# VHH binders against o14958: the designs that were tried, part 29

Target 1, 349 residues: o14958
Amino acid sequence: LNFPTYDGKDRVVSLSEKNFKQVLKKYDLLCLYYHEPVSSDKVTQKQFQLKEIVLELVAQVLEHKAIGFVMVDAKKEAKLAKKLGFDEEGSLYILKGDRTIEFDGEFAADVLVEFLLDLIEDPVEIISSKLEVQAFERIEDYIKLIGFFKSEDSEYYKAFEEAAEHFQPYIKFFATFDKGVAKKLSLKMNEVDFYEPFMDEPIAIPNKPYTEEELVEFVKEHQRPTLRRLRPEEMFETWEDDLNGIHIVAFAEKSDPDGYEFLEILKQVARDNTDNPDLSILWIDPDDFPLLVAYWEKTFKIDLFRPQIGVVNVTDADSVWMEIPDDDDLPTAEELEDWIEDVLSGKIN
Short names: E, the ipSAE of ESMFold2; O, the ipSAE of OpenDDE; V2, 0.75 times the mean of E and O plus 0.25 times the DockQ between their complexes.

## First folded at step 12 (VHH; framework vhh_7aqx_2)

Design X04 (at its last look DockQ between E and O 0.91; V2 from the best seeds 0.00; counts 0 for: pae E 2.2 > 2)
Fold by OpenDDE, look of step 12:
Structure X04 (fold): chain B 349 residues (1-349), chain A 124 residues (1-124)
Amino acid sequence: as target 1 above (349 residues)
Amino acid sequence: QVQLQESGGGLVQAGGSLRLSCTTSGFKIDRYAFSWFRQAPGEEREFVGAISWSGGSTDYADSVKGRFTISRDNAKNTFYLQMNSLKTEDTAVYYCAKSRYRYFDYTPSEYDYWGQGTQVTVSS
């Protein structure tokens, strides 16, 4: 996104005991930054200002949307914060209707704009045409669900919709009421199919029809893919979802021929090992994180102009990377699998 | 249909303890704040304590601070009022209430659903 220059208009409002009821009533979607007290320290002040300006820019870009932007000082408005149930300073919350969604991604204007735009949408996307089916099928790097229901008034669809709210916007929920679409997707009435990222075949959720709770539980149990793409809008949450204190991390630039090829190999490895619950590979496209590339290269002592795969300790950022010769071919699927097995067995750590 | 039902009230001697329960249904418990109120005969209904939508924040009336604790079990759609060191002045009908919003408030008007109440009597 190409952001405009800040126009100097303050759009972010300080939330207080005096105005919070009115503000909450005014906006169906409210972005709330719960921030730590701003001290007289220049560094702290500057950091705060950087966050504020990001929100101002987002507010400016989304001015045509009915989105409110507010800040809450944890110290000055301690009582209010208590009332509102916020206790984690430095957090960004999105209030959508009666839902509270914590944003745990990169605090960047472009990321936030996209996140909010996505969140404005309904939690379930209805598919009713061939073109939409094709669009659905092209989504490979998200967890996605699709269900076939009798109608929008179906109690089972309503349950599905409620379930979708738990995961919006991170997991994509789709539904169809069209028999033709259902047939094309091999869906039976009230069936919901779960698609893991980069997998060819969906899993039909067992024991249809489903309650909201059953759907939510299933998704929670399956929300760690064998291969998943790191996304700026949820990067911290994803990173916290480690296995046994480590992440297997693969860097590959999809737009680069070598990166693309490497990714295809990774996909194959993932597909071949999808039954292993102890395996989760985190794919990072450097193009998604241009400002972090230098940091990662320095921290991990790797060259991100080429594909990399390694194991990273989440506690101290210690890492071991697979040796890939500069002038040689990319590793085969077998070589990657062997390396991964060595990592999982503890041989490589 | 939204329903709130209190239980656990009764007669107790001063210095004793009671645990009240409020079982809820018909709404998402983790999206709203909940509060306990009480009303003694001839008195106005007064705020006792509250728990936020997340369950991570609580607040209490000064008269019960340090003695009463509110908690919640999301799996059971139930929240609790643990009352310790009870005093005769704690005698009242206790009500649980659902907040209209995710935040709690100290005034009854901000709550849209109430239980039927449970009698708590503290004898000297």
Scores: ipSAE 0.750, ipTM 0.909, lowest interface PAE 0.6, mean pLDDT 94
Fold by ESMFold2, look of step 12:
Structure X04 (fold): chain B 349 residues (1-349), chain A 124 residues (1-124)
Amino acid sequence: as target 1 above (349 residues)
Amino acid sequence: QVQLQESGGGLVQAGGSLRLSCTTSGFKIDRYAFSWFRQAPGEEREFVGAISWSGGSTDYADSVKGRFTISRDNAKNTFYLQMNSLKTEDTAVYYCAKSRYRYFDYTPSEYDYWGQGTQVTVSS
């Protein structure tokens, strides 16, 4: 979406002990920035002003939605922050009903708008036609679940919906009550299928019918796909989810022919190795992170206009990159698998 | 159905320690703040301490700070009050309480569900 110019109207409310109860009750969904103390230092003051402007722009774009935008000063309102349960300065929290969701993604207007729009929707999308099945099947780069239930009043559908709330908006939950849709997807009554990104076939979650707790536990156990896309709205959460202190990182620009081809090779590697719990490749499309391209090129000493794969140490960002000569064909799936095996065995750090 | 049940009260000597437990059911304990209150005969219920929805933030009445510790075990749906260096003025019925909200506050009116209470008696 093409963002408008900020109109200068204040929409973000500063919370204090005097007003917080009324403000929190006014909105079912509330975006709260728990910010560090604002000092008179010009650099720190400017950084805060930029984030405040981002929140004001998001509030402007979403002004016709029932979403509140607030901030809490960590020092001025330390007692309030304690009552609210905030312990990480600089964090953004989303209050939806009785849930508190910590936003751990890029603090940018477009990222926040899309994140909040996803959160105001129902946690489960209902599929009722074969055309909608086709749209569902085209989603390949997200974890998605789909279940077949008797009706929206089913205790098993309600358990599924409660599980979906736990993962909203990061994991896509779908349901159908239509027997034709269920037949097309080979779903039995009260069965839920789990789709790992980029895989050809789903996994039927065992031991139907399920409780909310069983569904949540299954998803948590499968939340690290063999190939996963780094997304701005969850980038810090994903980066914290390393394997043994490293990430295997692949840069592939999907809109570029070589990037597209490299991504297709990565998908094949993932399909052939989906049963390896020690492998999770983090795919980064540089187009998703235009402000970080220069930083990554400098930090990793690589050219992001070309496909790259490497291993990155999560503590110091030290990295080792597979040699892909400038004038050569892209590596085959077997060459990537061999390199990956060397990384996982410790021959490459 | 929301339920809270205290246990672990009893008679202890001054300077001793006691651990209270509050077993809960019927709500998701990581979505709400939680508090301990106490009531001595002829007095109003008094705030003792609170723990946030995240479990990472706690607060205590001045009279117990440094001596009492609140903790939570999500797997057991249980909250605890560890009471050390007990004084005779700590004698009271102790109540656990669920906040109506994700935040805690210091007055009993902010809490919608309460345990039955457990007697703690500290002798000289």
Scores: ipSAE 0.488, ipTM 0.840, lowest interface PAE 2.2, mean pLDDT 89
ESMFold2 (binder alone), look of step 12: mean pLDDT 86; pTM 0.879

Design X05 (at its last look DockQ between E and O 0.87; V2 from the best seeds 0.00; counts 0 for: pae E 2.2 > 2)
Fold by OpenDDE, look of step 12:
Structure X05 (fold): chain B 349 residues (1-349), chain A 124 residues (1-124)
Amino acid sequence: as target 1 above (349 residues)
Amino acid sequence: QVQLQESGGGLVQAGGSLRLSCTTSGFKLDRYAFSWFRQAPGEEREFVGAISWNSGSTDYADSVKGRFTISRDNAKNTFYLQMNSLKTEDTAVYYCAKSRYRYFDYTPSEYDYWGQGTQVTVSS
């Protein structure tokens, strides 16, 4: 909401067969919007303009960064789109070096700015101090990995770094070459620990040392946490990752005392059930999605000024919510667990 | 070390089918586009087909459209050329190639690594 006013300068360029090679060479990081043909229909035109202005604002904010912004018309540049491997109209792609990353989050200027800034960073963050260790430990709502390696030249570190590229920026990779840091984190040489969100203890990935493939496979197998926070930058991807066509959704505002308490209860429930592969709770902080709050309240017929937990059908958005009486105490961990069990058993749907 | 190796070539009768494989190593398969080219004796090397970093994006020469299909298996680091309804004019040495970029092109100069080639002979 604190974005500058558009200054009227066009920074987003139309990509074509004539200029795409030059543009790709010019930018190490390129944001590419692959859009539907713009018809003469006013509604379609307006929709396009809304997307364009978002990109223009992002480009303006990040003007000091070496980031390119381009659009590709799916009809006018069909051949180019084919060459570049774009087949999903309406998608935003980030080209970083030899990587192509599909953005599947909220198409908002603030979200995109943060997303791009994260992508500019190295895929692995090196930890070398106690202060950095503390910062690492404070991260609780992301999947994070940390490895201890001999040096930056280690083949195993390089494999780790390559693995990190597969998940940047959604999963955070950390490494240390410092024996003291490793000791503090109880890491052995070439060991990589995997941290699930909101869990106290990491999992040491088995069978060290690891190849890139082994790391990638492990992460993919474990990338659905028991409790995970919905993030704007990946909200659609997360939503598509349903279990058996449903999501257990918990709304809680962390900045609110009741929301905070509710979240702590949810964390406890998650910790107690971390061994259940059929359980994944999606935590949504309304503060992260101010523009969607009204929509959710209307759609689900709930009050998001209060903590809520429910089951949502991903196909038709039908939902059932736990009854939490007004002015009453929040549900206990046991009560939440019982409700969740009823959901998982099909008693509540 | 980057390597591409073709296999599956041979002699086949007109109307028959053949499947070529290109096994790759030394790079990230899903980050680049790959193509098949072919060269008949006395002819220039010509584009046959391509597949982008996105397996859903393919393109083919007009002469092979509807008959040839390119696919890839990232887990096996291999991409394929399925050739159906083969014709005598399809006789050539077939090469697999890695694009310099995530996109493919129809010009051989845009490719930085090549296989050794595999002979495909279609008899009448």
Scores: ipSAE 0.670, ipTM 0.881, lowest interface PAE 0.7, mean pLDDT 94
Fold by ESMFold2, look of step 12:
Structure X05 (fold): chain B 349 residues (1-349), chain A 124 residues (1-124)
Amino acid sequence: as target 1 above (349 residues)
Amino acid sequence: QVQLQESGGGLVQAGGSLRLSCTTSGFKLDRYAFSWFRQAPGEEREFVGAISWNSGSTDYADSVKGRFTISRDNAKNTFYLQMNSLKTEDTAVYYCAKSRYRYFDYTPSEYDYWGQGTQVTVSS
């Protein structure tokens, strides 16, 4: 990890009824930890201390940004928590302007830093050059949308921006006002294209122009890609989004030659099966979760230094893993499709 | 452009029920806290109850706790006050109010937009 050592300077503010109005007004973006009561037992006290240190480190790394860091004790400040609408102890909330965003991911310094940096930005990124089009096209592992509008004053752009706020930072929204960019992307005026991860072609969202509600509904209906990357910043949210109590899980380390090749095979399978609403493969890059590798190897009894694909029951964590022969040859797309069909039909647990 | 309009007031006998509605426009309902206040003749406007921006928390004045319930319907841009087991002392003009913030508070000064009020009269 390339994070500095915590320097011991106190940057996280404890909120109370006396100070919360002033503190909430200081910052355009505020990271708020609504924590369990300060410990009545040794285990809880240690867990709180570790999370407090994580927040102090994040605050240190981001001290050059206009981001506030605060805590609310669930018992000591129960009345304040009620006023703020907090109902889940241990939750982390991001206050951006008048929006409140619940963070449902790994409570880790590197995860929080990247999450907060994404939230500093506007919900829609404007593309105005060929180089920016190329950067947009390189993004393959996110759901992304792009629209062409007359200007920032367009009611259709404003509806698009409002829809983007609903999904920030998990879904990437882009817009252009430049006719040259629109031509390069084959976008018509007020048209929005939806990009499912790893697919060759976008979907033009039907019935342009759109209201905010129509855009939000379309995205919600298409938010479970055929192949999706598990991300630390939303891992609990993603894990809760199972299909019939299971996840099809693929471990592929992108930085490893075999993992890279396996991921390319998974992309081909996803492209060939994108019309199957019962299929969503959850890709996990072990490099994204260094603290969980040992846990997964022990729990699933697999070697994460090799590509793996299996089915995991979300209730009891039982799992079954495809046997990949101990040679250098990876399964073909056809072999993966056959195994997946056996999983979906119930032949494999 | 922010507008709040109460409805559903009227005459009801003690022990009865009423449901007040507050139809809203011009703001995002899920970003702000919302409250009901009431004012009896010759009295100051007093807090009745509040609901948080996410509907995850509610609070009520002691005089109405257990009898009144606040809810909201974002699709209809409407907030509700369900009033059960009404008492004659509940007689007042009821106002809905939008907080200027994501949090609610108990004083009228924390609210930037108000409805015109709806009369509730509870008879014995």
Scores: ipSAE 0.505, ipTM 0.844, lowest interface PAE 2.2, mean pLDDT 89
ESMFold2 (binder alone), look of step 12: mean pLDDT 84; pTM 0.862

## First folded at step 13 (VHH; framework vhh_7aqx_2)

Design Y01 (at its last look DockQ between E and O 0.90; V2 from the best seeds 0.67)
Fold by ESMFold2, look of step 13:
Parts: structure tokens; C-alpha cells; sequence
Structure Y01 (fold): chain B 349 residues (1-349), chain A 124 residues (1-124)
């Protein structure tokens, strides 16, 4: 919830060719900021100082975890960066075991703490009780998978676990070894079900049992759901994933009564149109992006504390927004579907 | 069961080109760096070049820089060493090797699995 004030202790280590082997061996999880050379320009120096303070605060909050925090200067340590395989200056890399994960989200303390806490967990969450099934079913705004296997020693469970590592922490993977849980979820032995966000029914992945490669390919082919929530921890990757140079964007503040109602209408539209491969709606909860609200309101000329839906051109941020009057006049699912059809046909652009 | 196997060696005239292949199995390509080394008769194995876990960062020995290029084909689990403008001094047995760690280094001791090698002979 609430972050403490930074206590002033230096916890972030500058890596060099002399110390990097020691540091990499010390930590199974390491947060590495591969930063651009710090120039004499005051703007650039200020930006670096702010990012350094963010990392120091994250390191403080997580000081009781076995997580290392380090920096690599792209100019001063260019040979080290080559050895480590880094090529995107200004990026965060997370080293977990033998995996290297590029963080493609907002460089903010709360985002990073949550991301790192998700990564220290096992890639597959085991469900063994009715209560845990109910918790699983309440997760509606993530892509999630669940499989039923004989045991943790199953070749098919191990393939599933390896596939989960590929998508951690963005896609949620669950497994059960309990026949009662499998019956409750209508899972057959070695079957994996794929849950698209906000849909009533999962998809059984065809041709069980699966290899890791088959699972990874299936998930990759199904990463553009009909309705998806924009998340701070992957916002730049999601924004680059457009359809023909546009995004259909819906703002709905879930904690606000009008936003909640609009989101429920969006879910109904998504359920009714999930078979349309040309439709993917990007839902943005303004509460997830408090620092961007003013920027978006200015850029799009809209009021983000009211429900909004529009189409945004990826290249120049030009946009067209559906007129949604006061809360007595929220669009029906049919009105929204008509507007969407006009957008997809090119009548609105 | 980590395995590496080189192929594509042979006899080439000076100034010519060859492309070596390193087919791999038993490890994930995006977790480890791959190095290319060579050994001339009576010499120790020497670093030729390496490609990172990401496939995007490479480094080369000064003697081959600008003439040799390393690349990766993830679909085929294969690494390549493209050798251009070959010199008689390039004559050696060429080895591909998997780094022991996520990073590469220039010494053979940093690599835990090796191919059997492929002979490259550059004639004057």
C-alpha cells in the first residue's frame, strides 16, 4: 500500500568487470538497471537521479528478500554489457536463475515492487482445495491457464512449468494434482484450459498431452484478447501491439460507479464478440496510471474521470471518441457494438 | 544432455568464404551465450567470437573482427560462424562451445560443453 520514506542507505551496487561474477552468484534474483551514460545536461542528470532514487526505495522495501539491485553504465562498462548481453540502454533487466527478463513497464517504485514480488514466486501456482478454485475463478482480468497432472514429477507438468517460465509474471499458470479439483473444473488428465480475460468459458488446448513448445506457441497465438486491461508492468509492450496502426481504447475507472457499469457493458460486448479476430479493446483504468491522467486528458481532449471509448492512431496519437453523455445515458451493449462496427469498417477514423 | 556439433568445415582458397554451423540440443538458446574458438596445430585454443543469450550482442577477437560474423537461428537450434576474406592464418579446428554462465568470456575455462570441432584449411 503505502511506501516508507527512503532512509538514505545505499543499496544499489554499480557493476564492473571486477565484481559482476561475485554479485551474479550471490543472488538468484537480481534487478539490473542498464542505464545510458549520464551526460552533463541537467535534464538527463535529473532523470537518472530520479530513477536511481526509485531503485534505492525498491531495494529498501524489499531488503528482507534475497534480491540484488545493480546498475551497469552503458559507456563506462561497455565490455561488461556485451558480456551480459544487454543492448537496450535505459532498460531494466531481471535475472532470475538462468533467465533474463526485460522489464517493459513503468519505472516506478510500486510497479517494480509488485513485479519483483510476483517473480520471486514459483511460475506455477498449485490449486488443491475448493477455496483455491474459487480464488482462481475470481481472477477475470488476466490470461490464465490451468492444467491437471498426475504429480509434480509428470513429464507433462514439467513441460507446463517450463512454458509458464516463458510468460512469468504476465500470464498466470495454475496446476492441480487433486482429482476433486479437476472434477470441479471439468479438467481431464493432462488437459490444459486457456482462459481469455472476461470470458465465461475456457478453451481446452487441443491435442493433449503437450510439449513446452506447443504450449508456448498456443499462448503466443492467443495473446490479443477481445478485452484486455492495460497494466503498468507491461504498458509499452501492450501499446506497441496494435491492429492496423490503431488501438480501440476504453477508459473505465472500476472504483467509480459509472466506470464499473461501463466496464460491465464492455465485458458483455467482448463476450458477444470474442469470435471476431479483428476486435481487441484495450481497457485502461485511470487509477492504475495516476501520473498519466493529465497527459491523456490534454492529448485526447477527454475527461478521464468519466467513461470514455475511442480509437487512437498509434503513430500520431490522433483520436476519435464516442460521445457518452451523463451517467443516465451510458451506451447500451448494442450502441457500443454499433460504434465498434463503424470503427472496424473504417466509417470512423 | 547438452550437445553441440559443428559442421561446414573444409578447404578454401585464401580470400574465400565459409559458413560453419553449430547445431545444439539439451539447453535453451536464450539462457546462455555461445562462443566460437579455434585451435591451430601446436597452439592453444583461442577465442574467435561469441554471441549473447539475447542473440543481439556479439564480440570478436581482433584478428577476425570485420571478417567473421556470428548469428543464431532459433527455429533450427543452430548458430553460424560466417567467415569471409579468409587468410592462411585462419587454418584451424573450429569449435563451438556453450558458456557455463549467462555471460560470455574470452577463455575456454568459462565454457562447459564443446563440440568435437570442424577443420578449416585455407590454402594460399
Amino acid sequence: as target 1 above (349 residues)
Amino acid sequence: QVQLQESGGGLVQAGGSLRLSCTTSGFKLDRYAIGWFRQAPGEEREFVGAISWSGGSTDYADSVKGRFTISRDNAKNTFYLQMNSLKTEDTAVYYCAKSRYRYFDYTPSEYDYWGQGTQVTVSS
Scores: ipSAE 0.567, ipTM 0.855, lowest interface PAE 1.6, mean pLDDT 88
Fold by OpenDDE, look of step 13:
Structure Y01 (fold): chain B 349 residues (1-349), chain A 124 residues (1-124)
Amino acid sequence: as target 1 above (349 residues)
Amino acid sequence: QVQLQESGGGLVQAGGSLRLSCTTSGFKLDRYAIGWFRQAPGEEREFVGAISWSGGSTDYADSVKGRFTISRDNAKNTFYLQMNSLKTEDTAVYYCAKSRYRYFDYTPSEYDYWGQGTQVTVSS
C-alpha cells in the first residue's frame, strides 16, 4: 500500500499564444487551469503552488493516458484567455474533442483522477450481458438513462449518444442492442427510460423515437432529483442549483447504522413526494467530505456524528435544523414530511 | 450541413445604429466560436469581432471597440452584431463565420464556414 508521490518531473505546461495551437492539437483530452495572476504575496503564492502540485500529481498518475495538463495565467495571457473563451479565473476546464467541460468540484488529486477517468470513457456504456444489467440496476444514486436500439448504426442511437455528451460524466447513459437485455429491462425498440436517483421505477420518455434535442430537453427538465447525493466532483455546481435561494440538506453517514437508517427514511420521503417539483433534498455523506466536516459543524452548529436535516440559505449560510434529540429515535417519514412541509411553506426559515 | 446567413444590413446615417443577425444551423453553438468580419471595396477582409463557444468572452477590433457588441441567442441559433455610432468608414459587406475551433481567432483562415454577407452603408 503506497500512495504516489511527486517524482520531481513537471508535466503541467504553461499555455501561451506561442504554443496553444500545438498543444490543443496534440491532446484529445486537455485539462486546463485558468488561474488568476500570482502576486508576490506569500499566501497567494503558496495557494497557487498547492493547485499546481495537485495537477502535477494528477498528471503523473494519469501519465499512461493521453491527457494534457496546462495552465493559463489570466493576466499574462489575457488575449489568449479571451480567445479560448475563459472569463472566470480559478476555473478548471476539460477540453475533450470539440467539447468543453467545466469542472466544478473539489480540487483534489483523487477527485480529479476519478473525474478524468470517467470522462475519457465513451459517453454511452453498452450493456450486453446479465451481469452488466445487474451492475446497472445497482446504481441508485445517479441519474441514469437506458435505451434499446436496433444497432450502433441506428440514427436514434446516434442521437442518444450525442445527447449523452451534454451530460457526461455527471449523468450516466446506457444502451443495449440485445433483445434479451431489453426484455429484462422492459424496453421497447427506441425506448429510453429515465431513472431518478433512489426511485424504484423509471420513467419512459414519451414520444419515441427521440431526437438529440428532445432527449437533452427532457433530461434538463428532470435533472433535479427529489433526493440527490452531493458529490465531490460536482459539489459546487450542485450547490448552485438551489430552489428559491435555499437547500434542504440532510447529513447522514451511510456507513453508520443510524445514518443508514436515516437515509432509508429519506428515500421513502422522496419516493412519496416525487410529484412535488419544489422539493429537492441534498444528501451529504460526511465521509465523502472529510475536509469540510469541521467547517460544517462550526458553521451550522450541528453534530455530524449523527444524522441531521435542515434548511440552508445559500446567500448567507443561515440555517435552521430539525431537532433530533439524542435519546430519541430517528424521526419517522411522517415527521420528516411534516418538517419539510413547514420549510416549503415558509413556516420554518 | 453547416449554414450561416446574415441579415439586417442597409443604409444608415453616420452616428446611427444597425443590428445585424447571423442565423446558424448544422453545428453546436456551444462548441464553436463565431466571428464577424467585414470587407470594404478594394480592401482585404478584416476582423470585426468574435464571441467564444461559451458566449462569455468577446473581443473586437480596435476600430470598433466600444461601439460594436456581439451577442447570441441560443434558442434561436442566432448571433448578433449591434453596431452603434456608425461611421462612414464602417461601410462594408459584413460576414459572420464559424470558427474551426471552440476558440476564436483574428484571421479569416481560422474560420471554416461563412455566410453570404450583408451590405452596410453609412452615409455622411
Scores: ipSAE 0.625, ipTM 0.860, lowest interface PAE 0.8, mean pLDDT 94
ESMFold2 (binder alone), look of step 13: mean pLDDT 86; pTM 0.878

Design Y02 (at its last look DockQ between E and O 0.93; V2 from the best seeds 0.00; counts 0 for: pae E 2.1 > 2)
Fold by OpenDDE, look of step 13:
Structure Y02 (fold): chain B 349 residues (1-349), chain A 124 residues (1-124)
Amino acid sequence: as target 1 above (349 residues)
Amino acid sequence: QVQLQESGGGLVQAGGSLRLSCTTSGFKLDRYAFGWFRQAPGEEREFVGAISWSGGSTDYADSVKGRFTISRDNAKNTFYLQMNSLKTEDTAVYYCAKSRYRYFDYTPSEYDYWGQGTQVTVSS
């Protein structure tokens, strides 16, 4: 088992007024790091170098995919930055065709590689077999949509595909042209079903057939699940999507028996309260964020070897956590619901 | 079909204000940059200002900087040119334009679609 190591070849290019047009034409997919000027301060220099090396490694690993990697210095290339529409230093942007996607996740090589690989794929995955249907059904922790269309040439499918581009790769779009597959999924012609994470039944989007705008609007209105998993590739975006300045956060390690059981209870609570628009629980698996575990334990004064649920203020990170005694069983669904109700009513703050 | 249409032009006294609108159709507004240009009689078409694909970045000609502001409303497929403290030198036909790219530039050749223009006249 060998991990890739930097091979000494620089693949990340500094973007400038001189070369930006050529570079943009050369790559169908371009990863652009808009960074602050690098000062003479040693810490700042090292921080920049760390970012650069991550991008170099990603570039190396994905060399065969013909992805471009560039950096833009905010001070040296201020005019270029304005032209390109970048105003937030430290941001990573992916340019795919005529689309610009902001990456708002963990700046790590493995996360970026996975993110980019997903983004290279078509925005809609076609399902044409029973096996693929099974694979589709096994996806529980993503928002996913599935539509049945007459053919690839259908104007409604094209609208669906365009809608998918707005949410790729964070929301998964699927389609089928197969009557048998449609029947298995109980889809009618031009119907699109919306699956909320961890919910058993989909919602048929009303008023078929759909325009792109209608689909996009529907997804935007429903993109905050009652229960959702925090993911490294979108962790900051998810965190910014708070309700009334707070997050209800549940820590559970799925690979741990207690964590798994706790998660199942949370799923039940979510299913029972899916009609409450004011409820959104953020599930965090500590195993997905090994670099943050110590930080969270210290900040929240909790033990992440055990399941935890609490309310966190997004402004100052103040938090209140449900008391779960060590010698006691996990909370029941009812107990969790009661606690959540107290949080939502302001009794617990 | 790609279309751009300007509105809001007219006669105004020096020191006054106007707001121009450019309504667009036939493309995804949030994927492109847009620009405003103007052309006075006997003069070449000149850059006034531009707005990026996200709307988060703008730039202006030195002659209008601090007086003119560009904004966009994606929901309305419209972008705007707010013109304050107008001067007689601002008299021109104003054109809105779509950039070929997600980025804007200062030269007309970088723009692929144009409106018909709207007349702005500033009297002394």
Scores: ipSAE 0.634, ipTM 0.866, lowest interface PAE 0.8, mean pLDDT 94
Fold by ESMFold2, look of step 13:
Structure Y02 (fold): chain B 349 residues (1-349), chain A 124 residues (1-124)
Amino acid sequence: as target 1 above (349 residues)
Amino acid sequence: QVQLQESGGGLVQAGGSLRLSCTTSGFKLDRYAFGWFRQAPGEEREFVGAISWSGGSTDYADSVKGRFTISRDNAKNTFYLQMNSLKTEDTAVYYCAKSRYRYFDYTPSEYDYWGQGTQVTVSS
């Protein structure tokens, strides 16, 4: 539903050396903004006030949840920040149990609310019915894993759950204890299947059964799928994950007919080239980033009313975008593959 | 079980260097803060330095700041104390310790697991 107007109630607590131990113990989940010192100039004061209001609004929306919201001033509380291990001013940290999660996404109320709601949930979702299998199968734009285990007491399930905590909430972990579900998904006892986004077939993780470390290492080595969706909650981490100093970026608005069709072409190209470790296409749905559309159009000199694909240099944001021959026609999968080959060979950059 | 074991102590001439290691098991390095303490005969355990859960934030006692450096190697489950420009007053048994929490503190009571200690003796 719609976000309410901020009601003016102060819900975000300023941490100090006097109160931090009590506050950290009070909440199982704590959203902590480690903010830069507020300078005396009007621009930085306004920027801080806007972020403070975002946090207060998120705290208001989630007031019925047991989530704490706090700030730490990088200068005023420098000793506290050092003790807490914060090293990047302007970052949001989420403390969940003994985990510290750095938020690498857009500082926006709707993004934060969804992110925190995802973190409240268990790291592994249990599938026990045909309907839940169908819902799992419909998820195509996330990395997801699913495993079949004897029970929740299985040492192999516990290793899987520990691995899931490592990637929560960015990677979806599922499990079943039901033989009927396992049969429908062709899962063997203690087997884990890894689903790359948009692929027809999963990968059975080799050498079952697994330790937590083996699962974590496998997932880490497969976090650069051939086609991946940029998400507001992890956009800065994804953007920093370049290949040879570049990103191949595709803009496709899923809710628009041309964007939908272009995305289907991208999926086909990705499926045909999933064995190429040098290829990772970053799909951006402009609807996910309404505040950045104007910035991208100006910076890249492109029109996001239409599908676009290009290569962006991570150092200076210089970019080159594929020319579409007709205003009405989308490239074929073959034309797109040819363009990608030119990019990867260095002919285009 | 959580275990910590120091190594690398010994006899060193003043002005020399020594590297202590603390090999760990039974906990995840990136979930907790970690500290080095030392104890001279007849004294209480004294804070030497600490490293945060992230590995990116450290703090040191004034007496060792600029001479000692804490680091970690996640692949080896090991924390290090690099001690340079050693002085005779650095002579002590050195202990590594795991914090109860993601944050570090300066008092021994905030640490729940300790190594057995390693003797460092600095001769003039």
Scores: ipSAE 0.495, ipTM 0.834, lowest interface PAE 2.1, mean pLDDT 88
ESMFold2 (binder alone), look of step 13: mean pLDDT 85; pTM 0.868

